VH-VL binders against Probable D-xylose utilization operon transcriptional repressor (gntR). Designs and how they scored, part 27

Target 1, 226 residues: Probable D-xylose utilization operon transcriptional repressor (gntR), of Paenarthrobacter nicotinovorans (Arthrobacter nicotinovorans) (q8gal4)
Amino acid sequence: MDATSKRLTRTTVASQVRDFIVMEIAQGRLPLGAPVREMEIAAQLGTSQTPVREAFRELAALGLLESRIHVGTRVRQLAEKDLVEAVPIRSALEGIAGRLAANNYHKHAEEVRGSFEAMKEVAEGGDRRVFAAASTTFHRSVVRAAENASLLRAWNALGIEVMTILAMASSDIPLDDAAESHRPIVDALEAGDPELAEHALTHHVAAYLPATAHSNGGVDAAVQAS
Key: E = the ipSAE of ESMFold2; O = the ipSAE of OpenDDE; V2 = 0.75 times the mean of E and O plus 0.25 times the DockQ between their complexes.

## First folded at step 9 (VH-VL; framework fv_tarlatamab_arm2)

Design p4 (from n7 with heavy chain K54T A59D V101I; at its last look DockQ between E and O 0.28; V2 from the best seeds 0.00; counts 0 for: pae E 2.4 > 2)
Fold by ESMFold2, look of step 9:
Structure p4 (fold): chain C 226 residues (1-226), chain A 122 residues (1-122), chain B 109 residues (1-109)
Amino acid sequence: as target 1 above (226 residues)
Amino acid sequence: EVQLVESGGGLVQPGGSLKLSCAASGFTFSGYAMNWVRQAPGKGLEWVARIRSTANSYDTYYADSVKDRFTISRDDSKNTAYLQMNNLKTEDTAVYYCARIPYKDFLHFDYWGQGTLVTVSS
Amino acid sequence: QTVVTQEPSLTVSPGGTVTLTCGSSTGAVTDSYYPNWVQQKPGQAPRGLIGSTYNKHSGTPARFSGSLLGGKAALTLSGVQPEDEAEYYCLLYYGGAWVFGGGTKLTVL
C-alpha cells in the first residue's frame, strides 16, 4: 500500500460521502430542511465521522447544508416549488441578459471567454460539483455583461449554484460535453447578435429543467402563449 | 506526498539554450496541468507557461515575454514536465519553479518545487 | 498589457488584522478571474494559500480568508502571527493565462 493509494482512499471516502448526500438531496430521499446527522450518515455508509465532517463542511460551503452551533446541520431550506419555479425565471432573466450583453460584449469579452475556458479546464478534473460552480461563474459573467444592476440583483437572488448542483447530480452528461454546450452563448455574444444571444441563453437554461417540469410551464411554453 | 523537483538550471550565454525538467511524484501526473513560474533576483513572481493534460492534446499557453522562444512539454511515462528555453536573454535570469493546479479544488496553485536557477550572462 | 496591482508593503502588529488587495487593469475583479493568493517567506519556495477567491488550501491557517471587496480581490489576516511576515502574491486567470501581481511585503512588528 503506497502513500498515493492511502491518500486517494481517504480523500475518495469524503468525496463519496459528499456525492451520496448530494444524490440523496437531489432525489428527495433527504428532504429540504431535514436534519442531517454525522453519526447517522457515518453508520449508513460504514465509515468514521471524520470523512463525514469533511463532506459536511464542503456541502455547507456550497450552500446545500447549513449548520448552527449547538443546533445542528440541516439540508438548506428551499421550498420544493421554489426550485421548480426558479428555472423559468432564470431563463427569462438570462435571456434579457444575453440581449443586453451582446451590445456590451467588447468590454466584457475577456471575462466571459475566460470563464468559458475555466469551465473547459475544470471539466478535465471530472468533479461535477466543481463544474457546477464554474458554470455558475460563467452565467454570472454574462449577466454582469448586461450592465444592469437590477438584473444582476434579481439573478443573484435565485440560488443558481444550488440549482445547478442538483441538475448536475441528476445528469450523466460528460463534463466536456456540458462545457461545450455553452459555446453557442459565447458565439452569439461574439457576433453581437442580441436575438441569437437571448435564444441561446433561454434554451440553454431551460435544458436544466427535468422533462416533467418542462411540461408544467417552461419559459418557452409561456412565449407560445403570448 | 506530492513532490515537484526542478533541475537543469545553470549558466548560459545570451542567445543560448537550456532545457529544464520538473520530476513529479505522489500524484497521478498524467491527469494534471503543469506550470512554470519564474522569479528574477529581487523581483516578484511571473507566470511563464502551462501545459494541459493528455486528455486535452497537451494544449500549451505562454506568457508574451517568452512566446516563440520557450516550449513547454511533458512525458507522462516519466512523470516529467520540461521547459525548453531558446534564444535566451539576460532578462530571463531567474529561479524557475514548477507548480501544479488541482482541478478538483477551484483552480489554485497548491504545490511548488524548490526551483532551479538559470543565469543568462555574457 | 494586463496589470495586476497590489499594495507594495503593509505593516501590522502581532494579533492585529490586515487586508491585502488585488486589482486588475481590465476592470473590476470578479469570481470569473479565479483570484489566488500565494505566500513566499524569505529563502523559501512559494506556497498556495487560497484559490477561487474564497477556497483555502488544506494547510492554510484559519486566520487567512479571501473575499471580493470594492472591485478587488482581498486577503484578510485576522490575529496576525510573527511567522506571517512574508511576500504575498495574488494572481488572476485571464482564460488560459495567469498574471501575478507585484506582491505585497507584509511586515509584522
Scores: ipSAE 0.524, ipTM 0.780, lowest interface PAE 2.4, mean pLDDT 83
Fold by OpenDDE, look of step 9:
Structure p4 (fold): chain C 226 residues (1-226), chain A 122 residues (1-122), chain B 109 residues (1-109)
Amino acid sequence: as target 1 above (226 residues)
Amino acid sequence: EVQLVESGGGLVQPGGSLKLSCAASGFTFSGYAMNWVRQAPGKGLEWVARIRSTANSYDTYYADSVKDRFTISRDDSKNTAYLQMNNLKTEDTAVYYCARIPYKDFLHFDYWGQGTLVTVSS
Amino acid sequence: QTVVTQEPSLTVSPGGTVTLTCGSSTGAVTDSYYPNWVQQKPGQAPRGLIGSTYNKHSGTPARFSGSLLGGKAALTLSGVQPEDEAEYYCLLYYGGAWVFGGGTKLTVL
């Protein structure tokens, strides 16, 4: 039983706390700029402060939290610039993920398909934050399907949840259309076509860039260069 | 106050048909997916069917155990969900609950009815 | 056929901590399965506790928490109260369909 498989499955309490906080942010229960208190999180989760502190450190490293002397820890206020910088990286990572996932999709089909259906379902509700979370869940399932731990770590480090919320907040695209825009990804993966999957994901993610970012040729250049 | 009230349960013979209703009140019915969940006597919960609204119609899903026999529907003008049960079997004997899932929230079963008993017996 | 697995029964002392788990026959449970937890007391209708892995319903006590643990969904009760004695069901989402676990009977001694 390969030692590498055991490491991936060990969800530490700290990782659980991290995931919880990420979800709180994604769901708007922890607004951008809001203070986050270790003791409160510990109490809410029924854990000690130690794993929470570890989670805070990790989230700070990921740029989702910020700690200031005498002010404490807060949810970082992500600027549009952060999104612009992160989208090309996300595009590249998810492109790679798509290519890899296409080869072993059958093992992950239920997860990917399920998350896609869930995303379509929540789109009907019209809540952009909820949709953003569902979208992130879907994309994460694809990245997981790549079965590449390094890729997943890199992807997680981008703070996709918050970025997706910001992207959706700045977009006027109907959520049903937004949901349906993921279908080419699913189709490509089901077809077992790595190139098609990569293309579908790369182009999809590129669409999250603000119109102002497209004018500067940065994303198109990055996509064309890959 | 949010209320879900199931009705239409009763005794029916094998092969018979029954239509259940779930009357909703205290919330905007159109903003929720509706589910039927059943519980056989002394057994666990089993998901039966779900109906959600789409832009132009409704999307339905069924458990394999009831597929092609049961039909879930809804009338938003009446704030009511339905479960048409055909070709009933003894194993369909259960308390049938309706439960809602909000569209404007993450997928979760936030409210349940009190249930209606369906007994299929010869 | 997809099977969701839970502990048949667990026992905990008042004030104690207990964790219920929910596994899938399809593999590791992730947030993509939108784990839900439902409580049912004897003679009562089910009550939703947790949705989408972490989200507490209105009225869910703070001592309840949802998480992902070791490839399973988990429900943790910290500071268990006598009133928490009940059956707890997990359900997972599989692309439109939901699948319930067999339920866990939690006894508070």
Scores: ipSAE 0.568, ipTM 0.787, lowest interface PAE 0.9, mean pLDDT 88
ESMFold2 (binder alone), look of step 9: mean pLDDT 91; pTM 0.927

Design p5 (from n7 with heavy chain K54T A59D Y103W; at its last look DockQ between E and O 0.57; V2 from the best seeds 0.00; counts 0 for: pae E 2.8 > 2)
Fold by ESMFold2, look of step 9:
Structure p5 (fold): chain C 226 residues (1-226), chain A 122 residues (1-122), chain B 109 residues (1-109)
Amino acid sequence: as target 1 above (226 residues)
Amino acid sequence: EVQLVESGGGLVQPGGSLKLSCAASGFTFSGYAMNWVRQAPGKGLEWVARIRSTANSYDTYYADSVKDRFTISRDDSKNTAYLQMNNLKTEDTAVYYCARVPWKDFLHFDYWGQGTLVTVSS
Amino acid sequence: QTVVTQEPSLTVSPGGTVTLTCGSSTGAVTDSYYPNWVQQKPGQAPRGLIGSTYNKHSGTPARFSGSLLGGKAALTLSGVQPEDEAEYYCLLYYGGAWVFGGGTKLTVL
């Protein structure tokens, strides 16, 4: 009686359900191959099943969920091939983002710098999955600073951030070194140098390729500068 | 089990000084950043200060309202964080909480102490 | 001066749904600010509910959920219980520092 109920619009609710599931996967609370059930997600988020179904369809299109008739929906098992294929695309998208963001950085400096500081903070804990999530948040802040909604949508829609998180979780790189490796990106953006920012992001993304990919990929020779 | 215990609160006159302690147990203290948060009587929460771990050279951050008057510090050998409060004002009257931001799983204030009351009055 | 803004008070009937919001004077709230929600009942120390926008702390009831809405962080309570009557604080991370909102007094009547 007289509740001041606020309800999310269906479009924004579906986006929020999608983002929730992506973060649960990224932080390992939804492991690869784990079942994901519409009713349970709807209950957890206090929403109807309609936006949850929409989010499931979007995540399946991203390649993050798999649905099989009569079996249900699960987090997709990723293969090394998926990571090798994603890196050139991510490098291109983030390179463009860096170039554009350099012109807009003054409006986004707090957000980008703050997410860099958060990444350094979570590196202290030594939890590779938590760090990978913070790193992805940093890269998303750079893509947001490009002020290009289509670019952000493309970046999110490819599921590249989850694949990068999983590759980081498999890596032995010391987390404090991984965090520090992002400093050239921040420095280039603060300098307002579009070409330097593009270069820093392109080469940063390539550094996260699995060692196997470096020995087998022709594109790796073209991308790896040192 | 994680415990944070604040101490050192009390009554002090304006212009005076006081040092708060936060004794930690149940976790590896040296690996965590520590925070002080205060709450004036009948008011909301206000973040006061943060000190990072040794891996971050004990970097410190302060709210503008306390900058240059308060100093946060830590002694990892004693598992204790400190808040040195100088030139105290009546506006500093509050319950002071210490709080931990988890390095694991999330960035949020997961464990809080019970608080210690600081009263600044003439 | 960075300001985090919350509704001063909200009222909801038992069993109802309510959404609390959290805005930043610096612009849109995103996951880069690691929005947190904290509950405080009278005479008690605060209790963490949600961190990093969506992530429930251990022991947070299922009826609580976090999200981003229209450039703000949001806390939604579905199926509100009388014991949810409390003050709710949002806090945002600004690169090493945290800023609390003014708090929302939730009344369950």
Scores: ipSAE 0.426, ipTM 0.714, lowest interface PAE 2.8, mean pLDDT 82
Fold by OpenDDE, look of step 9:
Structure p5 (fold): chain C 226 residues (1-226), chain A 122 residues (1-122), chain B 109 residues (1-109)
Amino acid sequence: as target 1 above (226 residues)
Amino acid sequence: EVQLVESGGGLVQPGGSLKLSCAASGFTFSGYAMNWVRQAPGKGLEWVARIRSTANSYDTYYADSVKDRFTISRDDSKNTAYLQMNNLKTEDTAVYYCARVPWKDFLHFDYWGQGTLVTVSS
Amino acid sequence: QTVVTQEPSLTVSPGGTVTLTCGSSTGAVTDSYYPNWVQQKPGQAPRGLIGSTYNKHSGTPARFSGSLLGGKAALTLSGVQPEDEAEYYCLLYYGGAWVFGGGTKLTVL
């Protein structure tokens, strides 16, 4: 097998491992602060340690895992501060995504609409973690609809899944209302209005900031400056 | 223990009607979307219909192949889902399974019934 | 009409690794399609294995794993056992409707 083929395969497996771990975290099966063992993950997924290690490195770079000398690797304890710092960036990225997606929405309408409907369905179930995952799926579909690989990479690097879980955990908003709050995004995209889509997404994401963060003018300033 | 039990299958002539039932037990019925999936003899699985309880009503979806002929319904007080099949065709011959999908959890087909056979023949 | 495509058949040796794929005619399969995997053995009712791309059902052996691969949903069996010989169906969610693939017959030799 050509060295190139091995490398491609390894990268693919590592990506799969990464996605798996992200989902485990997002779904609460890997709690924040919980230890993550390379061998256990490898065994669970039926893979070697090499791709798992690569995935761990990537996830550490994304800020989802942390490795400490003599302690090992753990799911990072994300603080409120992390959310406050990340939300303006997310807002900006998703605003851009909305603008771009509006121009080519017809190619992605099924995926975006489908994920929106699924999110609404899950909202009625009342599980905030499940809803957070569905919400993330929806937002990801919009970012994909932008057809910009650089944007998607940047967006993925924020750890939106975990952010969304934390946001939902700290909010008392009814899930039905939370789901419905996405409708303006869908409407804007269906209308093919880039400016409206950008606005809808930017404001939507900004709502994830804690009330204390809004008082410091940081997010509003960022949104107004964009 | 979670159980899904299909009933109502049988032999029917083309153009005839049949109503299937899926009796559920061992779980909170209202927390799940109920699906009908069928399998023709020696063929693959085909999704037929889905019903989910909403706050005020039900949300239903159908495959194009059965749209306007089949009606999915449920009685949450009886923990039972139904499939009314009208204007049956020979191609509707299949084992009909009911399957649950949680809407309070991630979307997955976790439990299936044993199925009931519907034969449409002249 | 949306078509979901699977390998008609795959063969694997005991202890081996095999990956089944699930593609959509609409384009790349993502988590937005909530890929599910269902196992069916001869003469038995279907059994759910994986939901929402990655989520294992209770009772799904650890050797089964769901993922996204190359624009398709994927089911990987690592350390295949003889009892894993079965038909495997994927299904994708399209805004209210589900669509099954044609199924993959997995033979363990």
Scores: ipSAE 0.281, ipTM 0.710, lowest interface PAE 1.9, mean pLDDT 87
ESMFold2 (binder alone), look of step 9: mean pLDDT 91; pTM 0.936

Design p6 (from n7 with heavy chain A59D; at its last look DockQ between E and O 0.66; V2 from the best seeds 0.00; counts 0 for: pae E 3.0 > 2)
Fold by OpenDDE, look of step 9:
Parts: C-alpha cells; sequence; structure tokens
Structure p6 (fold): chain C 226 residues (1-226), chain A 122 residues (1-122), chain B 109 residues (1-109)
C-alpha cells in the first residue's frame, strides 16, 4: 500500500475518532473534566492508538481536550469566560456564513431544512443536551452551505458543540422557543437575502451570552463593529 | 420491557381499505414519534409515514408512494398508533412494521414491532 | 426523488473489518441527515443499531461504529462475528421524511 494511501487512511480514521469524541462530549457520555484514555477509545472504536492520538492532538488544539503531564488527557473544563470570549467570534463567523450561504442556499436547502426540522422535533422532548446537539448540527449545516473551507475550519475550532451545551444548560428558555428562534435564519436563507441572513445569525448567536456579558457592552460592540 | 405489536393486517382487494394498529407498552408513548415502515416480500425496507407530537397537535409525514392514500394517527391515551390505508394497490403488499423514535434522545429507530402482513390481491 | 445508495453485498472473514457506506443523491451525507443503521436477520424484524450518525443503541455490540466517510455515512464492523451476517439498512432524514437505502447483504465467510 502506497505511503500516500496509508496517510490518507490514517487521517480519515483520525477524523472519525475526533468526530466520535466530539459527539461523546456533546451527548454527555464524556463529561467535562472527565479523563479520556487513548487505549480505551482505541478499543471502543476498534482502531489502533495512532489515529486516536492524532485525534487527541487535534481536539486539544481545538480546546476540547487538555493534556497535563503525569495526569493524562481530559475533557477540558470550559468556564463561562470561555463562552463569553468565543460567542463574538462565533457570531462573526456565522454572520459571514449566512451571507455566503444565502447566495447558494438552493444547493443546501435539504440539509439546512432537515436539520431545522430535526431540531424542532427534539425540542419537544425537553432534553437540553439533545437540543444543543441538534442546534449545533443546524448551525453547522449553515456554515457548510457557505462553501468556504477556511470558514468551516475556523468555526470548528471554536468547539461549538460544547459551547452550545453550556449555553443551553445555563438558560431557562423553553426549547420550543429556542428552536423557533432559528426560523428567521431559515427564512432569510430561503429568501436568498445575504444581509438578512447575516443579521439573523449574528443576533441569534449573540443571545447565547449571559446577561452579565451583555451589560458590559462587549458583544454588542463586536456585533456592531462587524 | 418495550413492546410494539402490530395488528390489522390481512388480505384485501385492490381499491380496498385496511387500518393497522400498533400497540405500545413498556415506555412513555407520548415521548416518541411513531413510524410505519414496510417491506415487500423479498425486498428492502421502505419508510411509509411518521407522526410526531407538537404542543397541541401532531405533525404527519408521508412517503410520496402513499401520500393522499394513507393516514397515520395516534391515540396517546391508548398508547396506540394507527395507519389507515385507503385505495390499496398490489404494490402495497408488504409486512408493515411500526418503529419508535424518541423525542428525548437523538433521532434513532431503536425499537421495532414484529410486523403485520398486508396482502393486496384480486 | 432522493435516492439513498448502499453496497448491495459485502463479504468479510470472521475477525475481519468491514465498512458499509450510505450515500445520498442529494450530495454529501452529513450529520444533518441523522444517519441511522438497522440490522435485519432472515425471518426477523429489523433492529436498530446506530442513530444520529454515531449513537449506538442499547445492545449494539462495541464492534459496531458509525461515522461519516468520504461524503457518506458509514457503518464499521471491527472483529466481525458469524452472527453479524445480516442485511444492513441505512436511512437518512430529509426534513420530516426518512429514506432507506437498498440494504447491504453482509456475508461472513
Amino acid sequence: as target 1 above (226 residues)
Amino acid sequence: EVQLVESGGGLVQPGGSLKLSCAASGFTFSGYAMNWVRQAPGKGLEWVARIRSKANSYDTYYADSVKDRFTISRDDSKNTAYLQMNNLKTEDTAVYYCARVPYKDFLHFDYWGQGTLVTVSS
Amino acid sequence: QTVVTQEPSLTVSPGGTVTLTCGSSTGAVTDSYYPNWVQQKPGQAPRGLIGSTYNKHSGTPARFSGSLLGGKAALTLSGVQPEDEAEYYCLLYYGGAWVFGGGTKLTVL
């Protein structure tokens, strides 16, 4: 097998491992602060340690995992501060995504609409973690619809899954209302209005900030400056 | 134990009608979307219809092949889902399964019934 | 009409590894399509294995794993057992409707 083929395969497996771990975290099977063992993950997925290690490195770079000398690798304990810092960046990225996606929405309509419907469905169940995952899936679909690989990479680096879980856990908003709050985004995209889409996404994401963060004017200033 | 039991299958002539039932037990019925899936003899699985709860109503979805002929419904007080089949065609001949999808979990088809056979023949 | 495509048949040796794929005619399969995998053995009702791309059902053996691969949903069996011989169906979510693939017959030889 050509060295190139092996490398491609390894990268693919590592990506799969990464996605798996992200889902485990998002679904609460890997709690924040919980240890993550390379061998256990490898065994669970039926793979070697090499792609798992690569995935761990990537996830550490994304800030979802942390590795400490003599302690091992753990799911990072995300603080409220992390959310406050990340939300303006997310808002900006998703605003850009909305603008771009509006121009080519017809190619991605099934994905975006489907994920929106799924999110509404799980909202009825009342599980905030499940809803957070569905919400993340929806937002990801919009970012994908932008057809910008750099944007997607930047967006992925924020760890939106965990952020969204934390946001939902700290909010008392009814999930049906939370789901419905995404409708303006879908409407804007369906209308093919880039400015409206950008606005809808930017304002939507800004709502994830704690009330205390809004009072300090930081997010509003960032949104207005974008 | 979670159980889904389909009933109401049988022999019917083309153009006829039949109503299937799916009796659920062992779980909170209202917390799940119910689906009908059918399998023609020697063929693959085909999704037929879905019903999910909304605040004060139910949303229903149908495959194009059964749209306007079939009606999915549910009675949460009886823990039962239904499939009213009208204007039946020979191609509707299949084992009909009911399957649940949770609201309180990620979208997945976790439990299935044993199915009921519907034969449409002249 | 949306078509979901699977390998018609695959063969694997006991203890081997096999990957089944699930593609969509609409484009790349992502988690937005909430890929599910269902197992059906001859003469039996279907059984859910994987939901929402990665989520294993209760009772799904650890050797089964769901993923996204090359724009398709994938089901990987690592350390295949003889009892894994079955038909495997994928289904994808399209905004209210589900669409099944044609199924993959997995033979363990």
Scores: ipSAE 0.791, ipTM 0.903, lowest interface PAE 0.6, mean pLDDT 89
Fold by ESMFold2, look of step 9:
Structure p6 (fold): chain C 226 residues (1-226), chain A 122 residues (1-122), chain B 109 residues (1-109)
Amino acid sequence: as target 1 above (226 residues)
Amino acid sequence: EVQLVESGGGLVQPGGSLKLSCAASGFTFSGYAMNWVRQAPGKGLEWVARIRSKANSYDTYYADSVKDRFTISRDDSKNTAYLQMNNLKTEDTAVYYCARVPYKDFLHFDYWGQGTLVTVSS
Amino acid sequence: QTVVTQEPSLTVSPGGTVTLTCGSSTGAVTDSYYPNWVQQKPGQAPRGLIGSTYNKHSGTPARFSGSLLGGKAALTLSGVQPEDEAEYYCLLYYGGAWVFGGGTKLTVL
């Protein structure tokens, strides 16, 4: 086998299976803690078990699935603790993304502005899961605008879709206000100001911390979130 | 049950005007964006116009092919969207569908009417 | 200005697998464009199949799946049935406005 061997190359089918499973978890069709079976996923997607097994390995490495010998694979039981641990890391990554995206914004402006408008439209519906998905799409558009594949890969590894749904489930912020809270990010990017964009994103993501985390030393973040 | 019913189609001469209606029922109409989509005989679908909800300031969007000739509007008290079509051309001949963007689902077209035919001919 | 591009026609045998694609003149298609897929059979009103890239509408058969692939939105039919012969439209969201592709005529032989 040569260095271009198919065995080491990320396959399109396996990545499609991975993305499908992430969305099923994020939308609650695969509940937290529920068993996930390779043959059922393969049948549902019309593919063999090989790319499904590859996707399961990737998702286990990302901490979204748990596999145990002779017990099987389940969706990991994510909780408030997982949110508290992930938010500072997400904040740092998105801060970097904002700095880089400010230099590239003109190429991505329609996509970023469009996804912001989509959040506002979805907020009218009042469905917190639908809003969380739209919010994740907006943040991904900003990370894409950074034009840094390593950053996007690291950001994707945090299970952002599921984490955002947990944050929205633990918050009673009006969805219209949640959508509008993203406007400083768009404004900073349109201004082409890398340091302002970094600040807007780190500040915004830090506000995702639940109120209980604020009581243990996150008082400033709780004030900002409200 | 969600239902959309288009009306107001018919035969008009080039340069004429026509107003279409889309009567909605089975959902909170005022919270949804409404769209018009058309299909010329034997041709594909073409998005025509969109009007957003009151919460989005009733913002309107138009395809380039109909800008300055068509006006989309809505009356939330009657659960009805409208398409005023002026200075009609033969290429505006089509079945006109109304469709909505979901209230509780992702951004997509979920419910379509059966359409109303507009024929522009001498 | 903005153009959404689809294959004009595709042919597949019953039981086969086919993938339809949807590209944007503005660049790569991402989840920010909320790709939708709509089916229309001759003489019938359109019906939605997939919204927001992956999400099946009520009544969409399991053999239909949506994805992002190679900078395009994709609709994959696995185990195609004769009744799947139809025209399939992609549409993309551009911040309040939608743009349809030209449609793909799928023939099942």
Scores: ipSAE 0.436, ipTM 0.739, lowest interface PAE 3.0, mean pLDDT 84
ESMFold2 (binder alone), look of step 9: mean pLDDT 92; pTM 0.943

